VH-VL binders against Protein STK_02290. Designs and how they scored, part 35

Target 1, 225 residues: Protein STK_02290, of Sulfurisphaera tokodaii (q976g0)
Amino acid sequence: QEQLVAVNELNENLGKVLIKIARDSIANKLGILKINLEDYLSSLNDPILNKKGLAFVTLETYYGNSTSLRGCIGYVEAVAPLKEIVSKAAIAAAFSDPRFPPLSKGEFDNIIIEVTVLTKPQEIDVENRWELPKKIKVGEDGLIVEYGILYSGLLLPQVPMEYCWDEETFLAETCIKAGLEPDCWLNNKVKIKKFQGIIFREEKPKSEKILIIKPSEVKCKKEEI
Below, E stands for the ipSAE of ESMFold2; O stands for the ipSAE of OpenDDE; V2 stands for 0.75 times the mean of E and O plus 0.25 times the DockQ between their complexes.

## First folded at step 12 (VH-VL; framework fv_acimtamig)

Design w03 (from v02 with heavy chain H111Y; at its last look DockQ between E and O 0.72; V2 from the best seeds 0.72)
Fold by OpenDDE, look of step 12:
Structure w03 (fold): chain C 225 residues (1-225), chain A 126 residues (1-126), chain B 106 residues (1-106)
Amino acid sequence: as target 1 above (225 residues)
Amino acid sequence: QVQLVQSGAEVKKPGESLKVSCKASGYTFTSYYMHWVRQAPGQGLEWMGIINPNSGGTSYAQKFQGRVTMTRDTSTSTVYMELSSLRSEDTAVYYCARAEKFYDYYSGYPYFFDYWGQGTLVTVSS
Amino acid sequence: SYVLTQPSSVSVAPGQTATISCGGHNIGSKSVHWYQQRPGQSPVLVIYYDNKRPSGIPERFSGSNSGNTATLTISGTQAMDEADYYCQVWDSSTYVFGGGTKLTVL
């Protein structure tokens, strides 16, 4: 995981390609497109797309003046090229998110696709666990909480912004995400990692215009998880 | 196509060790967890443990703690499960089973096995 | 320890609907997965996350999960559906299987 795609290597054009990969992958699975996905991905020769990467794909149902989450899946181990990760994540977000039924063809045209590319997660080192909140910046950092192989949870940088969390709440919620107690971050046996990300988002469903969003620009929705 | 090919059947004596291999193909080996599940004759499925082929990290069921060791060889896309101090009750078909490693937005990662090896029968008898 | 309870056996006539239950305390709050194991074969995932079907699994397979009971339903049961069926969940750092249900197609 040492040679990951760097966020600064990504631009609007690559963002568009990543969105396209996600959308085409979903479309192909739906049978709207009939392509060989492997051949399609192999045909993408951009060196950045072929570097190992981490990414989440988020799907939202578009209602014109509002959106709602429809799926979100990601990979946090850099074991495959970014283009493959985005493809896999997109398909999983559409059809394997446990919170939602599989995406239907009828929904496809009304979906906004968001691709979040992550930096390499770094463990946060502190002598006193109570200092962890000071090492975290809401609107910038995503978090991973790990306790062994069986307890792991991740929240993207934009999540605490969406729900108006402070750093301590962010840690607690990530603990819950990992299947642990909210105060698990006080346990020295629990690993806390942070990462950053860049967000590429369709302006509208299937739009050619792609937005580059910083997590700090995400507005609080004041909604409950 | 995803394939998990396990080593052949074995006959062991009490006190001996078994080591079963599971060779993965048709997918990126390090992108999925590998589990071991066994099934005694005429009985149900019993989870033994999990290994992350990428990191080598493992976790074992309490019942097998201290007696089971799971390893991987990334160069050959192979996972191994060793069980020591064998007993007659260890007679079973041993399966490797793949599980995805993705995260979701709010609920963690999947806890199911999407592909299984063909199984390895290990018979422990005096 | 968390326990999943399945009936030992279920019988159904060809073309009829088979229902296999999986009982567990507040199992509705968990994700339930189902595996089919034909005689002499390895288990095959047939339902995941309560009601999702993997690719290649016939539409006659469906699942539900609420309260204390998850259910695998096989509509239009065929001879080839004769198998053992296991439900499975994750609980407190372990993977738990039901005892299995033998489905006989009469």
Scores: ipSAE 0.735, ipTM 0.901, lowest interface PAE 0.7, mean pLDDT 94
Fold by ESMFold2, look of step 12:
Structure w03 (fold): chain C 225 residues (1-225), chain A 126 residues (1-126), chain B 106 residues (1-106)
Amino acid sequence: as target 1 above (225 residues)
Amino acid sequence: QVQLVQSGAEVKKPGESLKVSCKASGYTFTSYYMHWVRQAPGQGLEWMGIINPNSGGTSYAQKFQGRVTMTRDTSTSTVYMELSSLRSEDTAVYYCARAEKFYDYYSGYPYFFDYWGQGTLVTVSS
Amino acid sequence: SYVLTQPSSVSVAPGQTATISCGGHNIGSKSVHWYQQRPGQSPVLVIYYDNKRPSGIPERFSGSNSGNTATLTISGTQAMDEADYYCQVWDSSTYVFGGGTKLTVL
């Protein structure tokens, strides 16, 4: 089936399965879990996991009372089943993030795994580009900026919540993320797409209990000072 | 088991066209980019362009604009590169090369080639 | 447009450390990737993202990148390391390769 995963059909149990896929894929690469990864993924027959999807896997180092970023890789095009995307993104986040060294065996028990599943991006089509901010809902929408095959930038829906941005700032920052000028969203050759997401996160390293986070629940960092 | 198998060597005359195939196996064909890179005898590597096998979208190096066409067939997991109006300077080994599509949230796309085909020697001579 | 400069050749004695440079304006702000091409063979990725080794690449291969110079280092150089080595970056609109360095093990 070519159909894309809808975020509203994901529940707590499927969120746990997605996190397990990510963790087991990393464990397999570390030699901690000795499985055939292709056979493991093939055994997952849930129709929702077999739909094409988009996801990010985020790894954070756990310090008890705080966490720090350890890797964040995803797929921004729906190219494969969700289960495969999560596995590949987890491995890349652990070993191929240019900002961090490859994850070590010693780190494995001290990371938190987070899977963010995205809806199918929808191009925002307007006659007057100045109307784009009105078509975006901060706290609900993430943004993708595309300019041909060689440019792309993405900001997740929680990001403008974290920074207390308005819609125009969100557009500008997504342009910058794509390596373009802040006002690129006014250029008719630039595609602006929106999507939604849901976050599944381990409460603690390797915990069975997970948190389900909606982007609108993310506190503005100004409010936390 | 990732494998990129290219079509065989060819001899062409100036003014003709070439078409090289690259058949992918051992991975999900549409989940990676495919590139073409060539190497003239005794020379270095030269990027020609990229195709997205999922969408069919392409982008070409400026030097080859108007002469190169890249296509794909998802049913056979094969990409093609066609170069027209051949010159003796087009004598080279032509490589297909795969690139990851994952997106690093902070650093962007991984602009490297993780697997290469065996190469196809194309000789253009009168 | 963006230019990567490599020495044409480097010679090292067996067991010694080979150092291959890749020069470019502010290359330290870019991710540098390295390929090995043995005679008659296709290129093989040996370093990506400046200093990461793909699976199957020996530990004696390492990389660094700062300022205007990226460097591929091969410690304990062996005869099988005799090859051409190319650095590569992405520059806004195109992929750029260095001119290549022939490593000779004497």
Scores: ipSAE 0.703, ipTM 0.858, lowest interface PAE 1.0, mean pLDDT 91
ESMFold2 (binder alone), look of step 12: mean pLDDT 91; pTM 0.933

Design w04 (from v02 with heavy chain P110L; at its last look DockQ between E and O 0.72; V2 from the best seeds 0.67)
Fold by OpenDDE, look of step 12:
Structure w04 (fold): chain C 225 residues (1-225), chain A 126 residues (1-126), chain B 106 residues (1-106)
Amino acid sequence: as target 1 above (225 residues)
Amino acid sequence: QVQLVQSGAEVKKPGESLKVSCKASGYTFTSYYMHWVRQAPGQGLEWMGIINPNSGGTSYAQKFQGRVTMTRDTSTSTVYMELSSLRSEDTAVYYCARAEKFYDYYSGYLHFFDYWGQGTLVTVSS
Amino acid sequence: SYVLTQPSSVSVAPGQTATISCGGHNIGSKSVHWYQQRPGQSPVLVIYYDNKRPSGIPERFSGSNSGNTATLTISGTQAMDEADYYCQVWDSSTYVFGGGTKLTVL
């Protein structure tokens, strides 16, 4: 994981391509498209798309004036090209999110796709664990909490913004996400990593216009996870 | 297509060690976790441990702590499971099984096994 | 330790519906996965996350999970469905399997 896609390497055009990869991958799985997915991905020759990357794909049901979560899956190890990661994440978000039934054909045209590309996670080292909140910036940083191989949780940078969390709450919630106690971040044996991200989002379902969103621009919804 | 091909059957004596291999193909080796599950004759499935082929990180079931070692060779896309101080009760078919490595909104890893090796019978007898 | 309980055996006539239960304390709050194992073969994932089917698994396989019982249902059961079926969950950093159910197609 030495050479990951950097956020500054991405632009609106690549964002559009990533969204298209996600949508086409889902469409193919639904049988709406009939393509060889491997050949399709192989045909994409952009050097950035072929670099190893990390990404989440989020699906939302579009209601005109509002949206609701319909699926969200991501990969946090840069072991495959970004284009493959996005494809896999999209399919998983549509069909393998445990919170939702598999996406139906009837839902597909009413789904907004969001692709979040992550920077290389960096471990946060502090002498005093109580200083961790000072090393984190809500609206900018995502978090990964790890305790061995079996306890791992990740929250995207936009999540604490959506729920109006401060840094300490963000840490606690990430601990919970990892299946640990909320104060797990005080344990020196627990590894805390931070990362940043860039968000590409369809303005409307299947729209040509793609929005680039900063996590800091995400509004608080005052909802519970 | 995804394939997990394990090493052949072995016969061991009590006190000896076994080492089973699992060669993966048809997918990116480091993109998935690998688990080991065994099944004694006529019995159910028993989880032994997990390895991250990318990092080499492992975790073992408490029952096998201190006696099991899982390793990987990324150059050959192969995972190994070694079990020492063998007992007659260790007679079983040993399976490697793959699990995906993605995160969802509420949970961390996927905790199911989507592909299995063909199994390796290990018989421990005096 | 968390325990999953399955009936030792279930019998069904061809074309009928087979139901296999998996009991566990508050199992409805967990994700349950199911595996099919034919004689002399490796386990095969047939249901994951309570009710999702992997590619290649027939639609006649379905799953549900609520309360203290998860259920695998096989509609229009065929001879090829004769196998051992195992439920599985993740609990407290370990993976737990049920004892398995032998499905016999009469």
Scores: ipSAE 0.665, ipTM 0.879, lowest interface PAE 0.8, mean pLDDT 94
Fold by ESMFold2, look of step 12:
Structure w04 (fold): chain C 225 residues (1-225), chain A 126 residues (1-126), chain B 106 residues (1-106)
Amino acid sequence: as target 1 above (225 residues)
Amino acid sequence: QVQLVQSGAEVKKPGESLKVSCKASGYTFTSYYMHWVRQAPGQGLEWMGIINPNSGGTSYAQKFQGRVTMTRDTSTSTVYMELSSLRSEDTAVYYCARAEKFYDYYSGYLHFFDYWGQGTLVTVSS
Amino acid sequence: SYVLTQPSSVSVAPGQTATISCGGHNIGSKSVHWYQQRPGQSPVLVIYYDNKRPSGIPERFSGSNSGNTATLTISGTQAMDEADYYCQVWDSSTYVFGGGTKLTVL
C-alpha cells in the first residue's frame, strides 16, 4: 500500500504498455486474443507496474474526424498494482459500463483506448473553509469530494478548463457530482482532496503511436451567439 | 477462486449480541467493498451495511444504526459483523456479500453484489 | 423509503418463457440487479445493470427496465431455474430488495 505509482515515473514506453494491457484484456474477453490473463499480467515484472495506482480507462468510438464516449471506468482509491487496475478497468469500461451495452467484436477495431493515471489524492486542510478556492489550481488539479464512504465525487483536472470554470465553481460542481449540495465544500465534515493526472491515448484505433496529454493543454472553448 | 467463508450457526437469547465472521480468499481483500445482508425466515433480503476493508470505514442502514458494528482484520482477510441487543425478530440468515470498487466516471459507484458467503443462521429464542 | 414490488410466485412449464416483474416508481431511471436463490443456498447474481449477464450465467437469462417496471426474462426455462428471484436497486443512500418471486417449473 505504501508503494504508490508516481505520475512522474511514467514515460512514453510505460504508457504504451498500459494501453497494451487495456487492449489485450478487452481482446481476451472478446475471444479475439487467446491468452491466460492471470499469467499474462504475472509476466509483467516492471517494478513500476507492480506499484499500487489509480487509473481510469476511457474507450471512445472512432469516426475519423471525431470520437464519442464508449465507456469510462476506474478506481478512486489505490487498492492494487497499476497493471491489474488498468486490466480490470479496461474490461469494466468495455462490458460493465451502465451507460453502454457490452462491447462487441465488431466494435473492437474502431475504438480508441485512453489510460489516465492519477497521483495519490491529497486532502486540502484549511482552518477557514473559504480559503479552499485559493488552494486549488485550475488546469492542474482534479478534485475529489468525500462525505463518508457513500458520497464521493470526482472531476478530472481538464474539466474546469473545458467549461471555463473558476475555482469556486469547480468546488461546487464537484460537490454536485458527489450527490451533495453545491456549497458542501464549506461543511467541515466534507473532505476535499486534490490530485493530478497524465493521459496516454492511442492516436488511432490499435496504433502503436500514442499521444501524451497534459490536462493544462486543454483550452477553454465557447460558442459565439 | 473467490470464496467468502462465514462462521457457523449460533443460538442466542434476547438481549445478547451476535458476532459473525466472513473470511475472504481468492482475491485482493482490500480491493473490494464488503456488505452484510440478512434474510429472516419466510422473508426477503435486507441490507444492513457496508465496510471498506482498506480503510475500515463503515456505513450502516438506518434501521441498524446504533446496534450494528462492522470491523475487519486485513492480516486475516476477515470481516466481522456484530449485532447487539438481540430480539427474536433478529432470527435470520446473515450473509456477507462482495462488491466491486469500480467508479464509473459519469454515474458513480457500482451498486451490486457479485459474490456471497454461505450464510450464517442465527436463532434468537425466547 | 423506496419500495420494489414483485409477484409472490410465477409458474411456467419447462421450455416456456418465464417473466418476473419488479415494480417501482420511476424504476426506469435506476439500475436494476437480479439475484437467484435456490432453496437453502446463497443468492447468486444473474443480471446486473438491467440487462448485463455475469460470466457463467446462461444466455436464456435476460432483463429489461423502462418506466415503472423492470423485468427478468428466462427463455427456455429448465428445472434448474426453479428458485426465488430478487430484484435490487441502489436508492440514494440505501440498497433496496424486492420481496422475491418464487419461480416454479412444472
Scores: ipSAE 0.651, ipTM 0.840, lowest interface PAE 1.2, mean pLDDT 90
ESMFold2 (binder alone), look of step 12: mean pLDDT 92; pTM 0.941

Design w05 (from v02 with heavy chain S55T; at its last look DockQ between E and O 0.71; V2 from the best seeds 0.76)
Fold by ESMFold2, look of step 12:
Structure w05 (fold): chain C 225 residues (1-225), chain A 126 residues (1-126), chain B 106 residues (1-106)
Amino acid sequence: as target 1 above (225 residues)
Amino acid sequence: QVQLVQSGAEVKKPGESLKVSCKASGYTFTSYYMHWVRQAPGQGLEWMGIINPNTGGTSYAQKFQGRVTMTRDTSTSTVYMELSSLRSEDTAVYYCARAEKFYDYYSGYPHFFDYWGQGTLVTVSS
Amino acid sequence: SYVLTQPSSVSVAPGQTATISCGGHNIGSKSVHWYQQRPGQSPVLVIYYDNKRPSGIPERFSGSNSGNTATLTISGTQAMDEADYYCQVWDSSTYVFGGGTKLTVL
């Protein structure tokens, strides 16, 4: 608990710094920004950036009126300072996401960067597994389904909002994400963990202005169409 | 520069135990997984297990459950693999191998080994 | 359980293209990784996630994966490419290596 970043410690200015870390790390890897990345990160002395943290970096291709996913990598274990986690996740999202080729220089100016900072996942402990939907709050909680040390699925808290899911559907879809049957959450050998997150997102590619998004504010995409 | 430096070659008799060390440097020790893979003379690669250096959590291949123990010391950035009740068939080169700990939203954890130790030859003979 | 099958050996002339196959049931739904092991040395990652090259691996190394076959391709093969090559996947809860292919460059 101690030395972990809490979501209430993060404000707009720190959100801007996290996005800048992500963008500069990618720019450095592309050869656009000529820096020593280790020295760059070590120069960031803000105490909050030096606490251990968990984060995802999401990249999206910008089309003006819409965006499409371009990469999404994170760290779901608090293993290093938040500044390092965001840097590593950004580079991985740009170059190591198996669904996409490595980001090119030509794409760099037309992506939106989003950083989602997570709370430490907590196992949901119930006597009767049928009670799990009651312990989950759509709009606030993300879910992790674990079966073994490396067999897991994760859905971010904004996802059930985007797809208009109720709690049971959220559990089932997280099971599917883990490669398990939709009812895996009833299996006593499966751990269910929940966490919360806050989202910092560029308004437009490379914009100084950012959006701070709470998952509860995300509208169902069907309703927006 | 990332380096994984393993302990030296060992000669053992059947029924004894072996313990190989792997000291990591050039990166944040707790931010990566460590695996152990062995290779019998003239043969292919065989996965033995994984340790999470941050938590100490482990998972072992079924073939080695009950005989293998993996531990770590975060103060020296070192992982250890112990294999008990040795047989002549356990003669092999034992490698530690590092894996990324990032989580891909689509595919989960990466399952490739980006850096390997130099290997430790363990010979088991009567 | 899950098995990866590789040819025992492949021979190529210098400058020619070498291909090394890795067979597995529905391997195209898995991520395939490739390692080079020169005699007396540790394995070195040369391809990950089917077709991505780690930093420092020459562009003449490439990979593909579809259906029941993954392939490592080395164009312009050089004498220094002579080594054993292993494919590898993760299958649910365990790591599986192919049996290895000895590449000989004449």
Scores: ipSAE 0.750, ipTM 0.878, lowest interface PAE 0.8, mean pLDDT 91
Fold by OpenDDE, look of step 12:
Structure w05 (fold): chain C 225 residues (1-225), chain A 126 residues (1-126), chain B 106 residues (1-106)
Amino acid sequence: as target 1 above (225 residues)
Amino acid sequence: QVQLVQSGAEVKKPGESLKVSCKASGYTFTSYYMHWVRQAPGQGLEWMGIINPNTGGTSYAQKFQGRVTMTRDTSTSTVYMELSSLRSEDTAVYYCARAEKFYDYYSGYPHFFDYWGQGTLVTVSS
Amino acid sequence: SYVLTQPSSVSVAPGQTATISCGGHNIGSKSVHWYQQRPGQSPVLVIYYDNKRPSGIPERFSGSNSGNTATLTISGTQAMDEADYYCQVWDSSTYVFGGGTKLTVL
């Protein structure tokens, strides 16, 4: 996972392109568009889009004054170009999220697309595992918890903001997501990684205006997972 | 198109080792997990283990721990499964099977197999 | 160890609906996947995440999962649907398969 896309390499224009990739990929799968997806992706020649990257695609149903999660899928290993990762993640978010039925054509025009591009995850090293919360910043860091290859979980930087978690709760919830006990982060055999991210979001469904959001700007929804 | 092409059938004696290959094509090899699943004649499916082609990381079913080794060659997009100290009970069709690596918002990665190799029959007999 | 229980066999007439059950303790809290294996062939994913169909799988295939039972339903069963069907889940660092159900199309 070397030579990954850096967050500072991304701008509003690339953000728009990433959103477009996501939306077009979903549209194509729905049959709204009829394109060769491989050819489409291949035609994108921006060097940044062709660098290996990590990304999540989040779909939300738009209700005018509120939104609700409709799907969220991402990749945590940078083994493909960012443009491909976003395309695959978008399709998976729309049709393969286990929490939701496949997206219908009727829903498509009412979906807000959010693309989160991740930095290279870095393992957090501490002598005392109790110090881990001090090495994490809610509103900035996302977390990955790994115990071998069978137990792995990731939470985006905006997630603890959405649910008003502190650092310790953030660790615990990431452990749970990995399929481990909430206190798994105290086990030195468990690997804890942190990363940052940049968020590109449609202002409204199919909007030409794309918002760049920092995780720290995400408001608490006062809802529980 | 996704393809998993496995090596040919083998006949082994008890105590010997088998090594089956699975060549992947039609997708980014390192973007998916690879699993091995076997099926004894007339029996069901049995999971053997998993390998991350990107990192080489592995995990094996307890039943095969110490006897199975999974490896990969990224240059050839090939995964290998070696099983040592063969017994007659190891007679089976061995499958490689691909699994997704994506994560969702509130859960881990999916634990299903979306594509399978054609299978490799290994017969262990004295 | 976690155990998935399937009936050994199910028979259905052409055009009728076949139902294959997969029993497991609190299986409704798990994601269940289904595979079709025709004689002499490799398994094929037909349902994932309880009720989702992969591309290329006919709409006559559907799935449900609640309580202690997951169900694969094949409506308008055809001769080509004759196969062994396996349910599968993830549990405690292992992948568990049901014993398989042989579906016979009469």
Scores: ipSAE 0.814, ipTM 0.921, lowest interface PAE 0.6, mean pLDDT 95
ESMFold2 (binder alone), look of step 12: mean pLDDT 91; pTM 0.934

